VH-VL binders against q9umr5. Designs and how they scored, part 239

Target 1, 268 residues: q9umr5
Amino acid sequence: SYKPVIVVHGLFDSSYSFRHLLEYINETHPGTVVTVLDLFDGRESLRPLWEQVQGFREAVVPIMAKAPQGVHLICYSQGGLVCRALLSVMDDHNVDSFISLSSPQMGQYGDTDYLKWLFPTSMRSNLYRICYSPWGQEFSICNYWHDPHHDDLYLNASSFLALINGERDHPNATVWRKNFLRVGHLVLIGGPDDGVITPWQSSFFGFYDANETVLEMEEQLVYLRDSFGLKTLLARGAIVRCPMAGISHTAWHSNRTLYETCIEPWLS
Below, E stands for the ipSAE of ESMFold2; O stands for the ipSAE of OpenDDE; V2 stands for 0.75 times the mean of E and O plus 0.25 times the DockQ between their complexes.

## First folded at step 11 (VH-VL)

Design wb85 (framework fv_dargistotug; at its last look DockQ between E and O 0.51; V2 from the best seeds 0.00; counts 0 for: pae E 2.9 > 2)
Fold by ESMFold2, look of step 13:
Structure wb85 (fold): chain C 268 residues (1-268), chain A 122 residues (1-122), chain B 106 residues (1-106)
Amino acid sequence: as target 1 above (268 residues)
Amino acid sequence: QVQLVQSGSELKKPGASVKVSCKASGYTFTDYAMNWVRQAPGQGLEWMGWINTDTGNPTYAQGFTGRFVFSLDTSVSTAYLQISSLKAEDTAVYYCARNFRLYGPWYTFDYWGQGTLVTVSS
Amino acid sequence: DIQLTQSPSFLSASVGDRVTITCRASQGIRSYLAWYQQKPGKAPKLLIYDASTLQSGVPSRFSGSGSGTEFTLTISSLQPEDFATYYCQQLNSYPTFGGGTKVEIK
């Protein structure tokens, strides 16, 4: 039968947002046990990402234990960063497909409506003053804020993204890479019309250089140095890239064509 | 069961060198970075740095560059601290400590060696 | 550099007492604080990490609290084996330790 599926939501989100995805899975893969994790909902999604990783880890352990043949992860937006950290810190994870649904894997550098709500007098060019402070790093959004014009501040201050990307030295980096490499497939989903993830290529491990030119995954230092296993996974044939135009950020988990094209094939 | 066993106490004169060993057992040695911590007599704990046990690359804390060298022999699961040009102020207990890895990004330690007293006196 | 200041430096207490030890950081370190116990001639022993999480095998009479810049280790009903020196350690960056708090029998 089908491996269980664990769903991890994004910022200001909850399990109800995934009702259509659940319906699609039930229709195409009947009998699949799907768990949408009901943790850090709504405003609690602003808690530090390492705190969220700890909480989500506690929730996934019993699910993985009941499924020794493996599980799949579908992780949306900010949730994709939580899931990637889980795969690094868990010595005993048994994840086959990690499906990263429009997640800012190389970070975020963009003005959006939800950022205006949170920081109404700030713009992307000056958010580094907030985010790269100890106080700012207590908010999840700042944990993956990646200002390409203040790279030295990013490397020194990031408590999350610079660590899981292997951009700042950490004594656990070697074992985090080893653990992440146990994943069967890394499925990257996103597109140019997302409207929130900036640059949208962050969902594919692309990101801005200092001139705001997007460098693709294979041009990134973290890929070239294989700091957390991307080069190894690509050489192994384990990375699947599934871009799709015409989908806004809130519609990725409720689009049937996206599901059938990018998600369904990986839910063995 | 995880265990770190250090070499015995050393009595040295200024200008000599010493090599402290830390033999690990009960776990996969190359999966955990090894830290070194100093404690001078009657004083607190001072982190000296760590060594990546997979690559052999050391990182030294400020003030521990030059005379202090971390090294490994992975075939016998052993980390080493070598101190050259010993000074009286190097008199201390030197601990090895295994890096903490449970589901978090912590810069701390879960298992410690018993300590090695290095005494430097003329 | 993140500096940790422990208080008191010395504490005299009786078996059964409730003991509190404070650690203050020079800047915010969120919950990234550990507590160690060290007895004479012995290596330090990790008691608490992430401000409040007890290490496996540590008695429940030990507890930790705090966030940001102020942290507390509490020992409820002090036992004879608890007379030791206690150190805090920030784990947010390269480790730094507090100066220690020696707990002695009254």
Scores: ipSAE 0.476, ipTM 0.773, lowest interface PAE 2.9, mean pLDDT 91
Fold by OpenDDE, second read of step 12:
Structure wb85 (fold): chain C 268 residues (1-268), chain A 122 residues (1-122), chain B 106 residues (1-106)
Amino acid sequence: as target 1 above (268 residues)
Amino acid sequence: QVQLVQSGSELKKPGASVKVSCKASGYTFTDYAMNWVRQAPGQGLEWMGWINTDTGNPTYAQGFTGRFVFSLDTSVSTAYLQISSLKAEDTAVYYCARNFRLYGPWYTFDYWGQGTLVTVSS
Amino acid sequence: DIQLTQSPSFLSASVGDRVTITCRASQGIRSYLAWYQQKPGKAPKLLIYDASTLQSGVPSRFSGSGSGTEFTLTISSLQPEDFATYYCQQLNSYPTFGGGTKVEIK
């Protein structure tokens, strides 16, 4: 039998968006118990990410308990950050494959339709004024806003991304790293034609330097310092990178070719 | 069983130094951050800061910089608090307290040492 | 820093009484509040965290409620061993404690 699959959706999303993915899984892995978590849907996805992490934990714990052989996580967009945090705080998770589906794993720094909707009068260059305030940190989008031109503010004000990345020292950094390292495989999926994740390399833990030059995962301080275990995971062959062109952000969970190439191999 | 055992009471003169120890047992020492909390006689609790027991990196609360130094000896699962240039106002019970693991950047303390009374008197 | 104000500072009660202690925060801290019990000459003991979650081993007569800026610790039926000083502590930022509430025998 196949291991259960747990799906976590993204910003302004719901379980309905994953109907195609469910179909694909059922077709290729018949009998697989797939649970798309219907939590924090729509505008509720704007709630602070730590609140979401807590809610999703409550939902996944019973599922994991019934699956001693392990489970797979498919986490889309913002959901990928939620899942990474979830695995960091759970000392008893049994996740085999953590599939990060076009997630801003290293943060977001770009103007998007979502951003314009929430902050119509702000450009990305000025959003730090809002996102790194206590008020701004009440919104999920600001929890992973990563302004490369205001690193000091990011490191000190980010209440989520800077912490799970271990970029800012905190009392739980060591144990979070230990917990995250329990994963069997980290599957990173994304691509240049995403149009939302900015830069798109963030899905692979790449990101801007102070000159907005995109650096790869191996050039990031979080990797070099192994602050949350990326270097360790890579060393033991646990990181899989699956880039794909020609896929827009809202199509990652519904593209059959993407599923067969990047997702299906890790559901066994 | 988790235990934090601190060194005994100290009587010092102004200008002297003191070093309080906190020995941990019953758990993996480097998995939990260690905090220090001060309580002056008849007063409330005051968080002094914390030390990363894995990296040894200390963080001091405002008002506890300069004369206060956190350190470790991981080989014996022990945290230390050193206070230099002691003042009468430093007279207090000093506690070490283990960080309780929770979500986010939260500070909560589930196990405490028995406390060490430091008295500074001429 | 976030200031926590406890009320009352002193409370006289009898065994069997229902006791309520309030903690007010200077700003919203969601549910990031803990309660401690301290007896004379002893270290504080964690009772409740996340505003309402009972620490393991703590009697069920203790309960916590509240969110935002107003929080309450309740002892449903005060026992002889409950006479102590209670502190609230916020963990939304760097830790700060309330001034304490001493529960003494009437």
Scores: ipSAE 0.535, ipTM 0.810, lowest interface PAE 1.1, mean pLDDT 94
Fold by ESMFold2-Fast, scan of step 11:
Structure wb85 (fold): chain C 268 residues (1-268), chain A 122 residues (1-122), chain B 106 residues (1-106)
Amino acid sequence: as target 1 above (268 residues)
Amino acid sequence: QVQLVQSGSELKKPGASVKVSCKASGYTFTDYAMNWVRQAPGQGLEWMGWINTDTGNPTYAQGFTGRFVFSLDTSVSTAYLQISSLKAEDTAVYYCARNFRLYGPWYTFDYWGQGTLVTVSS
Amino acid sequence: DIQLTQSPSFLSASVGDRVTITCRASQGIRSYLAWYQQKPGKAPKLLIYDASTLQSGVPSRFSGSGSGTEFTLTISSLQPEDFATYYCQQLNSYPTFGGGTKVEIK
């Protein structure tokens, strides 16, 4: 039988967005137990990411305990960051495939309608004033705001992303790295036509330098220092990169070709 | 099972230096950061900083830079606090405390050493 | 940095009494608060973390509640071994402690 699949949604999202994904899994892997977690739905997705990690952890523990052969995670958009932290904080996770669907793994730096709705007078160039304040860090979107022109503020103020990426030291960093390294496969999915995740290469651990030139994963300090295990995973052959053009941000979980190419092979 | 055992009390003159040890047992030393907390006579608890037991990198709270040095010897699972150029105001009980691995980024302390009294008087 | 204010600073009570200690934070810290017990001449002992989660081995008469800026530690029926000083600590940033509440026998 197939390992159970746990699905974690993204910003302003809910379990109801994954009906097509569930259909695809049922067609190719009939009998798979799929649990789409209905925590932090809609506006509750704006709560701080560490609060979301705590809630999702409580939900996944009994699922993992019932599956001694392991489980798979499919984590969409912001949910991919939640899953990154889950894998790090859980001493006993048994995740085989962690499938990250267009998640801003190195952060976000771009003007979007979501930001304009929350902060209507702000441009990407001045959002750092809000996000890197104590008040701003109470919003999930600011937890992964990564302004490449104010990297010093990001490193000091980011309560979430800078810590899970090992960009700022923390007492739990060593155990977080050990826990994360137990993952069987890290499957990274994203593409240039996403339209929301900026830069789109953030889904593959690439990001802007101070001149807004994208540097890929292997040029990042977090990779070179092996801060949370990316270099070790790549050397082990455990990182899968699956970029696909022509897919908008809200279509990653409902595109059959994407599913067959990038997701299906990792659902043993 | 988990134990943190500190060195004995010290009586020093102003200007001297002291090195307090904290020996850990019952767990993998490098999996848990070590914190230092002091308590002046009749006063409350004051966090001094922590040391990454895997990398050896120390982080000091404001007010504990310069004269205070955190170090470790992983071969004997021991953390050290050295205070140079001792002043009367350094008189306190110094505690080592293990960082509790909660499901998040928080600093809390599940096991403490018994404390080392450092008295600085002429 | 985040400041913690404990009240009262001193409390006199009898065995069997219900004791309540309050900790107020200068800014919101969600549930990221811990409580410690310190007996004379001894190191502090962790009682409660994440505002209300009891540490293993700690008697059930101890309980914590609160979120945001207001927190309480309650001892439902004070025992002789509970006469000690109690400290709150915030976990949300670099650690800071409250001033302590000394609970002494009447």
Scores: ipSAE 0.747, ipTM 0.874, lowest interface PAE 1.2, mean pLDDT 92
ESMFold2 (binder alone), look of step 13: mean pLDDT 91; pTM 0.927
OpenDDE, look of step 13: ipSAE 0.472; ipTM 0.788

Design wb86 (framework fv_dargistotug)
Fold by ESMFold2-Fast, scan of step 11:
Structure wb86 (fold): chain C 268 residues (1-268), chain A 122 residues (1-122), chain B 106 residues (1-106)
Amino acid sequence: as target 1 above (268 residues)
Amino acid sequence: QVQLVQSGSELKKPGASVKVSCKASGYTFTDYAMNWVRQAPGQGLEWMGWINTDTGNPTYAQGFTGRFVFSLDTSVSTAYLQISSLKAEDTAVYYCARNFRLDYPWYTFDYWGQGTLVTVSS
Amino acid sequence: DIQLTQSPSFLSASVGDRVTITCRASQGIRSYLAWYQQKPGKAPKLLIYDASTLQSGVPSRFSGSGSGTEFTLTISSLQPEDFATYYCQQLNSYPTFGGGTKVEIK
């Protein structure tokens, strides 16, 4: 039989958003036990990411314990960052495939297409004033705000992303790296037409330099220093990159072609 | 079982240096950061900083820069605290303590060394 | 730095008494607080973390509560071995400790 699948939603999301994904899984892998975690739904998704990690951890422990053959994680948008932290903080996880659906793994710096039309440069250039305050870090969105023009503030103020990426040192860094490296496959999915994740290459560990030129994963200090294991995973053949054009941010979990190409092969 | 064993007490004159050791056993030394905490006679606990046991990179609390040096020898699973130019105010019990919580990014100490009394007097 | 104020600084109680120690933070720290017990001449021992989570091996007579800026450690039925100084520690930034509460059994 197939390994159980655990689904972690994104910002302002709930389990209902994954009805199509569940249909696809049932069609191709009938009998798969799929659990969509019904925690931090809607406005509660704005809670600090470390708080969400603690809550999701409590929910996944019994699921993993009942599946000695292993489990798969499918983690959407902001949920991909929650899953990154779960894999690092759990010294007993048995995750085979971690499937990251358009998640800002190196952070976010950009307005949505809608906000860009109304306030094209003002919002993103000024958000660092709010996000890098103690008050701002109480909101999940600010936990992965990564302003490439204020990298010093990001490194000092980010209470979540800078720590899980190993961009700022932490007492748990070595154990977090060892735990994360137990994952069987890291499947990265994203694309240029997402419209929300900016830069879209953040889903593949690429990000802006100070001139807003995108540097890919292999050029990042995080990768070069192997801060949490990306270089080791790549050398092991455990990183899968699956970019797809033509998919908007809210469609990653409801596109059949995407599912068949990028997700289905990793649901053993 | 996890143990942190520290070196014995030291009596030093002002201006001298001291090096306190903390030997870990019962776990993989490089998996957990080591913290240093001191306690002056009759006073409370004061966090001094920590060292990444895998990289050797130290982080010092305000007030413990300059004269205080954290180092390690991973081949013998030992962390060291060196204090130079000793002053009477440095008289304290110095503890090493292991960081243990994984699911939050801050400092909680599960195992402590027995303490090393450093007395600075003339 | 986040400052922690403990009260009382000293108390004496009889075996079997309920003892409560308070820790106040200078700013909100959510539930990011730990409690330690230190017996004379010995290293501190972790009792409670995340305000209310009991460390493995710690007797159930110890409990913690609170959030934000107000926290309490309670010993429901004081035992002779509970003679010690108790310290709170905040976990929300670089560690700071309260001034300690010395508990003496009458």
Scores: ipSAE 0.557, ipTM 0.791, lowest interface PAE 2.5, mean pLDDT 90

Design wb87 (framework fv_dargistotug)
Fold by ESMFold2-Fast, scan of step 11:
Structure wb87 (fold): chain C 268 residues (1-268), chain A 122 residues (1-122), chain B 106 residues (1-106)
Amino acid sequence: as target 1 above (268 residues)
Amino acid sequence: QVQLVQSGSELKKPGASVKVSCKASGYTFTDYAMNWVRQAPGQGLEWMGWINTDTGNPTYAQGFTGRFVFSLDTSVSTAYLQISSLKAEDTAVYYCARNHRFYGPWYYFDYWGQGTLVTVSS
Amino acid sequence: DIQLTQSPSFLSASVGDRVTITCRASQGIRSYLAWYQQKPGKAPKLLIYDASTLQSGVPSRFSGSGSGTEFTLTISSLQPEDFATYYCQQLNSYPTFGGGTKVEIK
């Protein structure tokens, strides 16, 4: 039978958003046990990402323990960052495919309706003043705010993303790298018409330099230093890139063509 | 099983240097960071910084840059603390302590060396 | 940095007593606090982490509670081996310790 699938939602989201994804999985891989985690729903998705990682870890442990052949993760938007940390902090995870649906893996630098709701008078150019404060780091969205014009502040103040990306050193970095490298496949999905993730190439570990020119994954120090294993995974043939145009941020989990092209092949 | 064994006490004159060792056993040395914590006579605990045991990269707390150097010899699972230009106020017990990996970014210490007393007096 | 203030700095107690030690943080640290015991001439020993999680091998008479800025360590029935200095430590950022609470026999 097929390996179980664990789904982790995004910002201001819940399990209900994945009903189409579950339908697609049932059609192509009948009998698959799919668990969509109902943790940190709605406003609780604003809790610090390390708090979310702890809660999701407790939820996935018994699922992984019951599946000795392994599990697959499908992690959407902010949920992809939760899953990045999950794979790093768990000494015994048995994840085969980690499928990242339009997640800001190198961070976010763009105005969104969510950000305007939380900080109505802010603009992307001045949000670093809030996000890189101790108070701001208590909000998940600020945990992956990456201002390319204030990279020094990002490196010093980011309590989450800079650490899991190995951009700032941490006592657990070596084991986090070893744990992450146990993943079978890292499937990266995203596209230019997302409209929320900025730059959209963040979903593929690309990001802005100080001039707002996007540099791809292979040009990032994170990759070149192999800080958490990207270079090793790529050399092993374990990284899959699946960009697709025409898909908005809220449609990645409900597009049949996207599912068939980018997700279905990685569910064994 | 897990043990951190430190070098013996040192008596030094002001201006001298000292090198304290901390030998680890019972676990994979490079999987856990090593911290240094100081305790002056009759005083509390003061974190000095840590060293990445895989890369050798040290991080120092604000008051411990310059004269203090963290280093490693991975072949013998040993961490070192060197203090140069010793001053009387450096008199303290110096502890190495292993960083635990409690499922997150936290700094807490599950195993400690027995401590090395460094006395600086003329 | 985050400052931790312990109270009392010193207390006298008898075997069998219930002892409570408080640690206050200068800013919210959620549950990210640990407690250590240090006996004279010895290294500190981890008792509790994540505010209330008992380290393996530590007697059940030790318990921790609290969240945010106020935390307590309780020893429900003090034993002769518990006369020591106790330190809190915040885990949320670069480590800082409280000033210590010395528990002495009456």
Scores: ipSAE 0.657, ipTM 0.835, lowest interface PAE 1.8, mean pLDDT 91

